VH-VL binders against q9nrl2r1430to1533. Designs and how they scored, part 135

Target 1, 104 residues: q9nrl2r1430to1533
Amino acid sequence: GGVHELSAFEQLVVELVRHDDSWPFLKLVSKIQVPDYYDIIKKPIALNIIREKVNKCEYKLASEFIDDIELMFSNCFEYNPRNTSEAKAGTRLQAFFHIQAQKL
Below, E stands for the ipSAE of ESMFold2; O stands for the ipSAE of OpenDDE; V2 stands for 0.75 times the mean of E and O plus 0.25 times the DockQ between their complexes.

## First folded at step 9 (VH-VL)

Design E5 (framework fv_iluzanebart; at its last look DockQ between E and O 0.10; V2 from the best seeds 0.00; counts 0 for: pae E 11.1 > 2, placed apart)
Fold by ESMFold2, look of step 9:
Structure E5 (fold): chain C 104 residues (1-104), chain A 123 residues (1-123), chain B 107 residues (1-107)
Amino acid sequence: as target 1 above (104 residues)
Amino acid sequence: EVQLVQSGAEVKKPGESLKISCKGSGYSFTDYWIGWVRQMPGKGLEWMGIIYPGDSKTRYSPSFQGQVTISADKSISTAYLQWSSLKASDTAMYFCARHPYTGFRGSYYFDYWGQGTLVTVSS
Amino acid sequence: EIVMTQSPATLSVSPGERATLSCRASQSVSSNLAWFQQKPGQAPRLLIYGASTRATGIPARFSGSGSGTEFTLTISSLQPEDFAVYYCQQYHNYPLTFGQGTKVDIK
């Protein structure tokens, strides 16, 4: 929605980036380092991309912003086995996100 | 000492079920992907799929999806390949092989191989 | 999927001579390429990964080179135990695929 929502989205993205468990999500997964990622994950997304979309005012509804964040976590859990460092980080960061999103 | 030990040769009829095994030892079984590779008589190697025994997440080659089931029992460090209904065309040597534990993503080469299990399906 | 094509199908080489095996990918696999040796009745054995890195315990006479779509395995001085079938395998994209093999025979 409006200007206040976009400012809140930016603040929330900054808090996600600052979180200790953000490391798997900062940038898109490298095809060189993870060759089969894009064969499995069809809608890739990362925090830097979401942040750029907020800065360009590309989210028209709060639900669109939330959907991108949840897609980011869904991709993580789809690709990575649950006992991996990536999936565990995703679980913790998603829990943090749900708490912060309630404050919106 | 990393070892993968497979179950013995099998002789079956079309339509029968079968579950062959691959027991890993000398490493942390749950931390490494296990793959299955088929070699038909006189032919080359075909990747069938992989499993991460830690949580049983699997990935299948498209040509084997729905044809076999890959599973693991981490309590006994064993991976399995199974058929619900064998066909004569399933006659082949089947290898299990370990992917290196790098990056938790599993898309790598095979560093250790089992000795193979010969499956013969004929009526 | 990425098709891996090996040449020649059979290579006839005398002991002590150099053997050169080729592997071509239908699209770039960067350096995500491994070489395996398989003797009759045995499991494959990893020789080279990352296109050029020798696996642990592999003799120095085995070397790999190439990147992108063209790769070479070289055996600098062929020994009697080296007569086998050799496979290349890409691990760049799903599904993982192997070449059809090159048989190295005694000349």
Scores: ipSAE 0.006, ipTM 0.594, lowest interface PAE 11.1, mean pLDDT 88
Fold by OpenDDE, look of step 9:
Structure E5 (fold): chain C 104 residues (1-104), chain A 123 residues (1-123), chain B 107 residues (1-107)
Amino acid sequence: as target 1 above (104 residues)
Amino acid sequence: EVQLVQSGAEVKKPGESLKISCKGSGYSFTDYWIGWVRQMPGKGLEWMGIIYPGDSKTRYSPSFQGQVTISADKSISTAYLQWSSLKASDTAMYFCARHPYTGFRGSYYFDYWGQGTLVTVSS
Amino acid sequence: EIVMTQSPATLSVSPGERATLSCRASQSVSSNLAWFQQKPGQAPRLLIYGASTRATGIPARFSGSGSGTEFTLTISSLQPEDFAVYYCQQYHNYPLTFGQGTKVDIK
């Protein structure tokens, strides 16, 4: 049920955060460091925000949780050139996520 | 104020070597990528490559890889573009330009440009 | 590489009129698109980045739009100082690539 799903979401977020390639995604991009980021990315999201939503039981469906994670990666690939460290990290982390998400 | 000042015009013969420079000021030179752009006479802009002066990490366009060398001396806030053996086809204006963000993050357009260095190669 | 194609090659416009320049990418570059202005004997000047964001100091008459593969630079009311060559540039993938340019001259 809902409790089981919540636990699964929590666990997956923990695994994502602990992953070596999570560094671009741990928190929202700094506007100071990347001034044009929010001119390009209109729906910013990060793992800390997703974690908070999980903790607040804001995800009623697994699809909602997955959508937010995919949005996070989509943002990364939209903003970052593919050969950047961020994009490469995102590619690897997304692949990891897709594998783990099969458990949901 | 951010400024990029390039070395003066060059007149060379085929087979000669050349090294032109681009000096940055008004910002932390080591924190921003610097790129080189070629513009042949009456033609458009061509991206050649970029360098991160902080660690001298370099990226080349496939069209220019092996044809030129991009380097930097962070101690004097200067980036370089050099040829070991010039060709007549190397005749062009060469611009250095800065990317707007620090480190490996950010966008790879150019916000500040040098004034250009004209290189003429003829027999 | 991603090929950027600009059109038209030359755009003749009268002062005060609207100028519309097009830039097409051979594949999606999302919003990783910049526009530059270059006058004879000068270095290019950044006008727009992120497809639609004006650089600092750029007049409001310049605007950029588009995403993916189709982009537009608009000069709402052409001023005498706006006659120049304009380039688009993608920074979505390496190698970075420019369009071949559009020359805006006086009609």
Scores: ipSAE 0.018, ipTM 0.687, lowest interface PAE 5.8, mean pLDDT 92
ESMFold2 (binder alone), look of step 9: mean pLDDT 91; pTM 0.930

## First folded at step 11 (VH-VL)

Design F1 (framework fv_nezutatug)
Fold by ESMFold2-Fast, scan of step 11:
Structure F1 (fold): chain C 104 residues (1-104), chain A 123 residues (1-123), chain B 107 residues (1-107)
Amino acid sequence: as target 1 above (104 residues)
Amino acid sequence: QVQLQESGPGLVKPSQTLSLTCTVSGYSISSGYYWHWIRQHPGKGLEWIGSIHRSGDTDYNPSLKSLVTISADTSKNQFSLKLSSVTAADTAVYYCARTDYYWGSHRYGMDVWGQGTTVTVSS
Amino acid sequence: DIQMTQSPSSVSASVGDRVTITCKASQSIYSYVAWYQQKPGKAPEPLIYDASSLESGVPSRFSGSGSGTDFTLTISSLQPEDFATYYCQQFYSTPYTFGQGTKLEIK
């Protein structure tokens, strides 16, 4: 907990951002590029927002942090069909996250 | 600069397995994002066969069903295509190609191609 | 599977002409389109990625535009070395399908 737990969130977000498959998740989806995204996805989130929340110490529990990451993946799979590049990247990054999250 | 080179048999008999290798030089195969196999039938357009991601995950064209296997050998800096039960319809020029990764960008496209290798399927 | 249809299938043009090639996807693919140039007997060369971004070393006379279902490759002032077949390809979903090709012949 405490300081160690916050350091763990920071390390995990950095590892996710550096991951090969992070590209769909680095920032919010552009409404100009994907006009119907916000008609379908009601709770948008991205790694830059999650990282800012970590830096501002807004996550008090590991479960809150994990919930935001899982929401990000859930949004990806809700919007993107299984055979899309985004869904494939999301599947691999989520598996990587689940392995790393065991350290929390 | 990075270069890709296809190699394999120029002639394959029907019902046999076609095996092709793509040798990558000037660049580590583990640093690429996706590595692809594409073919072109005589006088026709391009057809995507399949790809292998840096992690080893593969995607195949469903039209080729269970006939295709793509694998990578990072120690040899190579990736390969196996196409089983070939027929005369598999006669084509076979290309390997790379999709590069740049952090935070889509960069969808195949930015480096091999010169191609001609495969004839004949009795 | 997503179908990519190019028009025209062939075109003859003079050096200095503006040439436009169109590619239509059977469903929305956003901006996940690449364009390639293939000269007789050679491997395809990349021209455009992400619908509108030029590949390194590609002459500025080439440009790409479009989003959703309709995409265009433009050559602003045709040169003799531009004799080739041009292909679009979608990267939105597997299988990553190509258009049938547009053969550009210089008069």
Scores: ipSAE 0.384, ipTM 0.822, lowest interface PAE 2.9, mean pLDDT 90

Design F10 (framework fv_nezutatug; at its last look DockQ between E and O 0.77; V2 from the best seeds 0.00; counts 0 for: pae E 2.1 > 2)
Fold by ESMFold2-Fast, scan of step 11:
Structure F10 (fold): chain C 104 residues (1-104), chain A 123 residues (1-123), chain B 107 residues (1-107)
Amino acid sequence: as target 1 above (104 residues)
Amino acid sequence: QVQLQESGPGLVKPSQTLSLTCTVSGYSISSGYYWHWIRQHPGKGLEWIGSIHRSGDTDYNPSLKSLVTISADTSKNQFSLKLSSVTAADTAVYYCARTDYYWGSHRYGMDVWGQGTTVTVSS
Amino acid sequence: DIQMTQSPSSVSASVGDRVTITCKASQRISSYVAWYQQKPGKAPEPLIYDASSLESGVPSRFSGSGSGTDFTLTISSLQPEDFATYYCQQFYSTPYTFGQGTKLEIK
């Protein structure tokens, strides 16, 4: 996308990364730590991958960027039951994202 | 040095509401990740009552959910527990505790505890 | 709810002994386990977080290990001050349940 959109994506990713509930999303889930994750989740993604895509100018539309962030949250809620520490962190971070995404 | 101190009545009558406060010193309550209430019945093990996240989101033990409320007052650097409709079974030592904030990690544990306050439910 | 079961429920040991306490979760909880020490009349003191990370100020004779469902707390060389009750706790999901406790007694 445009220069201003790229700057907005970078700013939003930085805000998500610095959020106290970002810990489940900073990098891909370890197959060693969670061996069945990749049997359940078909399109894994994490903030480090999204940030790399932003830096490489791979998002042409704001909707593409939003779709990747929403996929990250969708994967979290699909794998993790509602009462888990990951799901709770994901719920709060997703709410924060929805507020911030209004400016895209 | 971070300190947590529980306070509240040592005696509560059956059917009343138990109200306890945890005062935090040497650390801002808004800087922690989670703040917890735990209790221990006489001669028994530890039971998690509930927690409040730095955002104000609360989680409660389902066994107590309809009876328990946890809240935080950042202006007083305190968080509190209210347990309604108490019975003799609620007689216990009540503890408050912190899960610290560390960027990129949950740190799964409670690193600072109050000394505990004894609550007896008796007529 | 996730049940945490400790074994043994009590153990008698002598100063200098290696002591091992185990904790089993009723379902997989990754490494989201903490361990605490409690002496009579006192609040629990943290020993281990994230299954294997030693809390600040805790003596190096304490160590934690495990992942999934099986977790272990080890005291490599028991000291007089270590006679206490030990608890594990899971942080994988609410309610954050504790084990029933293991009482470590002088032989």
Scores: ipSAE 0.689, ipTM 0.898, lowest interface PAE 1.3, mean pLDDT 92
Fold by ESMFold2, look of step 12:
Structure F10 (fold): chain C 104 residues (1-104), chain A 123 residues (1-123), chain B 107 residues (1-107)
Amino acid sequence: as target 1 above (104 residues)
Amino acid sequence: QVQLQESGPGLVKPSQTLSLTCTVSGYSISSGYYWHWIRQHPGKGLEWIGSIHRSGDTDYNPSLKSLVTISADTSKNQFSLKLSSVTAADTAVYYCARTDYYWGSHRYGMDVWGQGTTVTVSS
Amino acid sequence: DIQMTQSPSSVSASVGDRVTITCKASQRISSYVAWYQQKPGKAPEPLIYDASSLESGVPSRFSGSGSGTDFTLTISSLQPEDFATYYCQQFYSTPYTFGQGTKLEIK
């Protein structure tokens, strides 16, 4: 939406990237390292892509931005069992996201 | 330079609780990512006991879950292991270790280890 | 639980030799592997994290490689101080299991 919403999206993305549990989400999963990932995950997304979409003003509604962030976490939990390092990071980062989103 | 030092009793009687403390110097435990306890049985390999995340969340080896508690005291820059109902099978060298934190990054591995403390469980 | 199987269990080698130690995971674990060196009576020391990244202060003759299930630690030219036991460990999922170790002995 408006200018203040775009600033809020940028602030939130910066906070997510700075979090120590952002490491699974910074870039798209490598097909070479994880060959079956794209057989399971049909709508891949990562923080670098979301940040670029914010920079290019591609989000017209806050719901679109939130949907991409939640998709990122949903993909993590769909692919990764709960005892994995990636799922643990995802759980913590999602909780942080919900807190930070309320503050904006 | 970050240093980890284990402390606690070297001898524990069967059925008692083993209590160990890891004192961290040169680094704040609130800045780390994970803090771990590992043990090495005589002449054998290494066994991960559990870890505590900087948020306070804990993970334990399922083989020990009902017997193990890991906690942190940020004001003392320490984290601790309690292992209840010990037997002779718990005789080992016990290590504490860190997985480091880098802003926006994650390292896979235990990059700093304590010197280890030998614990013997014997009547 | 993920089993980490090291090979060989022991190797006898001479100074200057190239030595390769392997670690195989019971399932795919991405690159979430670390390697450690342990000398008798001492704590393990970190060598490699994230399968191939050298820890600070580790000599360049050490290298790690692999992804998925198969990982290697290579010492390109063995030095006297490299005779030790080597362990791999996975960080993909709890419990964070170690390999059983590979003892590298002087020939």
Scores: ipSAE 0.492, ipTM 0.853, lowest interface PAE 2.1, mean pLDDT 90
Fold by OpenDDE, look of step 12:
Formats: sequence, C-alpha cells, structure tokens
Structure F10 (fold): chain C 104 residues (1-104), chain A 123 residues (1-123), chain B 107 residues (1-107)
Amino acid sequence: as target 1 above (104 residues)
Amino acid sequence: QVQLQESGPGLVKPSQTLSLTCTVSGYSISSGYYWHWIRQHPGKGLEWIGSIHRSGDTDYNPSLKSLVTISADTSKNQFSLKLSSVTAADTAVYYCARTDYYWGSHRYGMDVWGQGTTVTVSS
Amino acid sequence: DIQMTQSPSSVSASVGDRVTITCKASQRISSYVAWYQQKPGKAPEPLIYDASSLESGVPSRFSGSGSGTDFTLTISSLQPEDFATYYCQQFYSTPYTFGQGTKLEIK
C-alpha cells in the first residue's frame, strides 16, 4: 500500500510523546508508586490513552481532542505542586501543546 | 565524549558579582534537559544553586543569600552563573553539571560534571 | 523544601565488606533520586540515577534501590577505590537537595 500522512491529531500526539517533557504523561500513573493518586484524580488520562483514542478515530472534533489533552495537564497540576519536576515538565509541555494546537 | 569545564575568576571581593561560565564540549547545550550549578563550601556537602532548562526556564535555590542568575549561550555552547553581592559564605568550589534526557527515561541525576572551580570571596 | 536525611554520616569498613548507605526523604519523592561518589579534591561522580539505574561505566558492585521515602545505595563488596564520600540527591522538586553525605573510611 501507499504511505499515509498522519492526521493532525496523530501528528500532534507523536510530537507530544517525543517531547522531552512528556515523561510524566506517557502512561497512567502507577497506583503502586503513587498510592493516593486515584483518590485525588477522578479522570485519569495519559498520552498513550489519547493516542489510542486517536487511532480508533474516537475524536470527531478538535475540541474533544484538546479537552483530553487539557485534562491530562489539569490532572498533573491538580496533583503536583508547581515546584515539582512533573509540574514543571507539564507547564512546558502544555505551552508546546498550545502552540501546536493552533495548527488544528 | 561530553565534557564540562568551569571558568571564571578564582577571587571575588565582597559585594561584587561572582561570574562563572561552564563550557560544554562534545554535546550541544540545546540538547540537554537541565544544566546545573552546584557548589561545595570547604569541608561541607553539596548545595544546588540553580538550573536552566533547554527552553530557557530557570530555577534557583531560594536559600541562597546572593541573587542568582543562570543563562545559556547556545552560540558558544556555554551556560553561566552570576551571584550578586557575594560574601564569604559564597566561598566554595563551584561545579556545573548536566541532566540529560533519554527516550523513555527522564534519567534524573547529574550524569556529567565539570572538574569544579574554586572561588574565594575575600577583600 | 525536601530534606534528604542520609545515614550514616560516616562508616568504617574493610575491603570485601558489604556497605549500605540510606537516604530518607522528608516526603514521598517517587524514584527521583541520584547517588554520587566524591573523592577528596575531585568532583562528584555519578553512580545511580532514578534511584536504581546504574550509570554507565560504574561497577556492578554498586546498586541503588528504593522508592517513595527510603532509598539505599549498596556496595556489595567494597574495593580499595571505593573509600570516598557518597551523596544522595532528590530531583522531585526544587530546590534540589542533597543528603549531608556519608564518608566511607577504611577500618
């Protein structure tokens, strides 16, 4: 078959994953490592989940995709104080996302 | 091979500004995750001074009495430290170091250090 | 600020001994801990990153473990060149803080 271009959502997810500040967001937080995480965060989400949703074409609107990404960051900032490495990474990654999202 | 080298005046007068530069070779500073300054007062432990991320974001140790400024110059592959209004308490060996990022791992640690440069604050 | 309480402050051991150094964080910090070795007049050298990952070129007799608040550096069989001061460091939040150090001396 031919080579298919990535959709805008797919491409953006790839760029987010490849970003050096993506490490807090690549997969869901481990309950073993962070026992109280899911007591606080009620709508957990991560880039691997978002990528799966993109692959399954579950996002019909850009707003839906953006909402999940923003939820991901919101969760990070809700759980992590601003001076934490996760929050700092999240701040930078979110800024990157906002720039890239303008292209959607 | 990645190498870091600190440079700057070894003697600074009180109330003046301490200025150091870390020259990085074998690796682009724009590729590094964090670039750090650490110091060690004679006979004491290690103290983190501050860091600069590749994006330009900086973090400083709030416990330091001197005003800290860290900057990077990608054109020279250097990053610098400035401590204003230094006192004898700022006498130390100053190290620059790197935290790198590897895919799938944030690799938190300082994996490359400079050899350190001694700075003495004295009138 | 996160305090890293390192213990012991000093330890005397002999070649071939198993040595364990501990760092306790004042709060949970996941695995964002590094260990360093420093010899007199020299810069610290990295040993462990992310609590349990061995830095390149570091002998396998060194190992790190722990997550949350308790972290350990272990030297399985002490060699003559291992006598030095060791430090832990946390990267969970700024300011990044070090343990006060452990001086490993010849018994």
Scores: ipSAE 0.832, ipTM 0.925, lowest interface PAE 0.5, mean pLDDT 94
ESMFold2 (binder alone), look of step 12: mean pLDDT 90; pTM 0.935

Design F11 (framework fv_nezutatug)
Fold by ESMFold2-Fast, scan of step 11:
Structure F11 (fold): chain C 104 residues (1-104), chain A 123 residues (1-123), chain B 107 residues (1-107)
Amino acid sequence: as target 1 above (104 residues)
Amino acid sequence: QVQLQESGPGLVKPSQTLSLTCTVSGYSISSGYYWHWIRQHPGKGLEWIGSIHRSGDTDYNPSLKSLVTISADTSKNQFSLKLSSVTAADTAVYYCARTDYYWGSHRYGMDVWGQGTTVTVSS
Amino acid sequence: DIQMTQSPSSVSASVGDRVTITCKASQHISSYVAWYQQKPGKAPEPLIYDASSLESGVPSRFSGSGSGTDFTLTISSLQPEDFATYYCQQFYSTPYTFGQGTKLEIK
């Protein structure tokens, strides 16, 4: 896509980054703090990586961008039981994303 | 400076509903991350009752079953606890507390507490 | 539920002593631990958040450490005002459980 599409993806990522429930998703999970994370999660991703992909024009379709965001949430819910602080933040941020993504 | 103050009846009869309010001053309740209710039975330790997120989402201690409701009133800068069908076992000091919000970080802890209000459940 | 177990349940110490209180989680909780000090008849006061970060205004003689399941609160040189009950709490998952408390008493 064009400059307009890149701007739309960038705007949405910025909105997600600024959301108060973004804290579990800003950067990759630390192996030091969570040693078994990378044994369970095979396709790790975070908002900083997604934003970099947007900046490098790596998303050709809105579906590719949405897939990466959904992978991020899927990883969160796969690793974290529903009653964890991370899973609760992820549930609220995902709901926010679904509302915002309707304009893509 | 942020301050929290609990208020409510000091005496509640068994089977009634206990209603407590936490008034927040010096800070908007909508700016906090989580607001909590904690209690302490006489001579015992601390027990988390439940929390409300700034979005209105609530979490409750499962040991209190469906007896607990926490709600927020942003127009009054207050949040409240309702505990239904109380018994003598609900006699405790009740505290409200805040978990603050800073962008990009979650401060895991309760950084401001009310002074506590004593509730006695007795006929 | 995640169970938080403090050791010791009580400790007697003298002013100037180094005091260590431990808190063990029944499962991995990353660094999502806070510590509180409670004096008789008073509300708990926050000391440590995120396992090792000192709350504003808390004296530097207090420190927290640990990650995963084992956490420690240390008072490097005990002062008269430090005699109190200390609680740990986990914020990894609901219900947000407290340890049973450690009572720090004058020797």
Scores: ipSAE 0.534, ipTM 0.865, lowest interface PAE 1.9, mean pLDDT 91

Design F12 (framework fv_nezutatug)
Fold by ESMFold2-Fast, scan of step 11:
Structure F12 (fold): chain C 104 residues (1-104), chain A 123 residues (1-123), chain B 107 residues (1-107)
Amino acid sequence: as target 1 above (104 residues)
Amino acid sequence: QVQLQESGPGLVKPSQTLSLTCTVSGYSISSGYYWHWIRQHPGKGLEWIGSIHRSGDTDYNPSLKSLVTISADTSKNQFSLKLSSVTAADTAVYYCARTDYYWGSHRYGMDVWGQGTTVTVSS
Amino acid sequence: DIQMTQSPSSVSASVGDRVTITCKASQGISSYVAWYQQKPGKAPEPLIYDASSLESGVPSRFSGSGSGTDFTLTISSLQPEDFATYYCQQFYSTPYTFGQGTKLEIK
């Protein structure tokens, strides 16, 4: 717990943002560009929201942080078929996350 | 300026493996997002063959079945196409191309193309 | 596979004309469309990426628009160097498919 884990979360979210496959995940999906997204995805989340939660010390345990990241990927795979550019980016970024998360 | 240049044999016999190389200059291959192979049959339109992501992950056109392999050699700043068991239907101009990475996004398009190399499959 | 269908297949026009080429995707592809110009014996040249963004060095008479399934490439005032074949391509999903091409010919 606590402050030590939050520092690690900040480092990890920065690494995710820097990754070339982060582009689908940087901000919430636009209703204007993707009108049906919020009909399908009930718990939207993105890296900017997760980063804000880390900065406000809203994660008490590593499991809570990991759950929000996994929700982000789960939303991606729920909405986007496997052969889409978003799903391919999500698959690679999730694999990168799993490797980095071993340090938490 | 980034430049891509295709090279390989202009004539390949049926049933052999076609091997083409794309040499990248003025830019590191490891900095690009995706690198592509495209072909164009005589008098026809463009056909995407496949791509390699800078991680080494590959995607291939299913219509080409298991006949295609794309690989990258970062030490030579090159990526290559192998198309096995060629037939006369594989006669085409072959192009390599880049999709670049920009922070926070990638361009949905191929922004740099090689000049193309003509491949004839004939006995 | 996503099919990209261009209309018209060919068009004859005069210098100074406004020319519109359309591209229809068989399913929704957001804005993941690029446009290319190809002259005989040459490699395709990129014109537009992400449906509406102009590639560097491309003249402002070229513009792209559309989202979802319907996309257009417009040349506002045709120049002699614009006679070529134009292709759209989708980047939404693999295989990344091209339209069949639109040949722009001198009237």
Scores: ipSAE 0.468, ipTM 0.851, lowest interface PAE 2.4, mean pLDDT 90

Design F13 (framework fv_nezutatug)
Fold by ESMFold2-Fast, scan of step 11:
Structure F13 (fold): chain C 104 residues (1-104), chain A 123 residues (1-123), chain B 107 residues (1-107)
Amino acid sequence: as target 1 above (104 residues)
Amino acid sequence: QVQLQESGPGLVKPSQTLSLTCTVSGYSISSGYYWHWIRQHPGKGLEWIGSIHRSGDTDYNPSLKSLVTISADTSKNQFSLKLSSVTAADTAVYYCARTDYYWGSHRYGMDVWGQGTTVTVSS
Amino acid sequence: DIQMTQSPSSVSASVGDRVTITCKASQDISSYVAWYQQKPGKAPEPLIYDASSLESGVPSRFSGSGSGTDFTLTISSLQPEDFATYYCQQFYSTPYTFGQGTKLEIK
């Protein structure tokens, strides 16, 4: 991708961070607070890591960026049962992401 | 300061639909995180009925899911509860409440409540 | 559904006493607990959110603690206005269930 695609990734990650349902996704889950998380989730990721990858131009294709965001949501739904506050926030944020990602 | 006020009929006949409105002042409901309905049967504890997120997404107590509808009217700064096919068991004080938003973590609790409105289901 | 069990169901105490109310969840709910105070004929008032964070305007004699399944509300030095019913509530998963309440009565 081009300059416009990089600007789109930056804009989208900022929009995700600002969303009221971003709270489960801002930073990696604490191993101290949630010790079994890393036994279940093998590829942890969070918005702060994705934002850093965008800033370092590590995404060469829009599909790579989308895959990392989808991994983040997949991890949420794998660890958190469907009626939890995290799963509900993830469901809404993922729907918001799917609408915005149509621009990519 | 944020204030919530419940309104609706105090007496509802069995099999009818109970309709209650919560009017919010001092704050826009479209900026809130969650808005809730809670009830309390005479002499009993609190029961969560359901909630509406600022997006319009609703969550209902499974015990009431087929009977409950919660909706929001942002132009009037209010949200409402409809409970269909009421029986004497729906006699209760009904409260509306807000869950506050804190960026980076939602506040786990209801920080503002209405004063409550008494509903009696009787013929 | 997650069940919240409060103990004791009632407690009699005197002004100046330290009062402890416990809430047990039927499964791990992390720290997703709030506590409320309700006086007869009135709406519940929020006291604690996120298990241990004090709501604005709530006196410092109130404190919350706990994580996982066991949660505690403590009143360090009971005042006359504290005689009320206290409820815990979990926000981990819907339905957001309340405990059955603990009535704090004058001894």
Scores: ipSAE 0.483, ipTM 0.855, lowest interface PAE 2.2, mean pLDDT 90

Design F14 (framework fv_nezutatug)
Fold by ESMFold2-Fast, scan of step 11:
Structure F14 (fold): chain C 104 residues (1-104), chain A 123 residues (1-123), chain B 107 residues (1-107)
Amino acid sequence: as target 1 above (104 residues)
Amino acid sequence: QVQLQESGPGLVKPSQTLSLTCTVSGYSISSGYYWHWIRQHPGKGLEWIGSIHRSGDTDYNPSLKSLVTISADTSKNQFSLKLSSVTAADTAVYYCARTDYYWGSHRYGMDVWGQGTTVTVSS
Amino acid sequence: DIQMTQSPSSVSASVGDRVTITCKASQSISYYVAWYQQKPGKAPEPLIYDASSLESGVPSRFSGSGSGTDFTLTISSLQPEDFATYYCQQFYSTPYTFGQGTKLEIK
């Protein structure tokens, strides 16, 4: 019965995942590599978690989806000083997200 | 086989602009993650000058401040360094280098280097 | 800026020796360290990325280890072609700083 198209949220998450600066955001931060991360970051999140929430239809408003993506970037900038590879990747990916989110 | 080759004047007068080009062969500049300029003063260690990301975003060593510009020309498969207002302290061997692209990873290292080009700043 | 300090600045060794070079960062930098080998008049050659990953074509006698502030490069059985200057570099934050170098000399 029919072709299912990706939702707008799913399409945006897929674009973020495929971006060359997605690497800090694909999965939750490793405690073995970054032992103090979870002492500092109160609400950890990553693209795999956000994608799962989209797939389960847990976002009722575009603002809720945008808030989770912005939380992910906020966590990055809170933990990582501005001159780090993670912060630079986050800055570029966030700019890309802001352009794409105008479609929501 | 990826190769990087620096080119430039070899001799630059004080207060002038040093212009160097890195020509990339066997690989597209747009496929790399970062492209770097490094220099080495005579008898000294290595100093990172700056980098350009595949998007065109640049990062520069703050010690060089507004004196440095790095740019890329994807149509020529080249990236370049301009260092303005040079002095004798800018005499060095200049290298270009690559950090390769891997989806889902940032490889922390420079895996391919040019052979280096010697620049002397002298009147 | 993050300062990278190598120890020793110079070491004399014989073929077959185990050689260890250390690199200390002035602050915690995770595993974001690379190691390079440079012979006189030549460009640096990559040895190690991500603190412990061996670059393609590099002999298995080379190994890297460490995280946080303390990093080591080990050559398990020194060969004649290994006499060179070795540099560490941090990629945690810009500017990407190098250690001062360790000169490995024939004894």
Scores: ipSAE 0.662, ipTM 0.885, lowest interface PAE 1.4, mean pLDDT 91

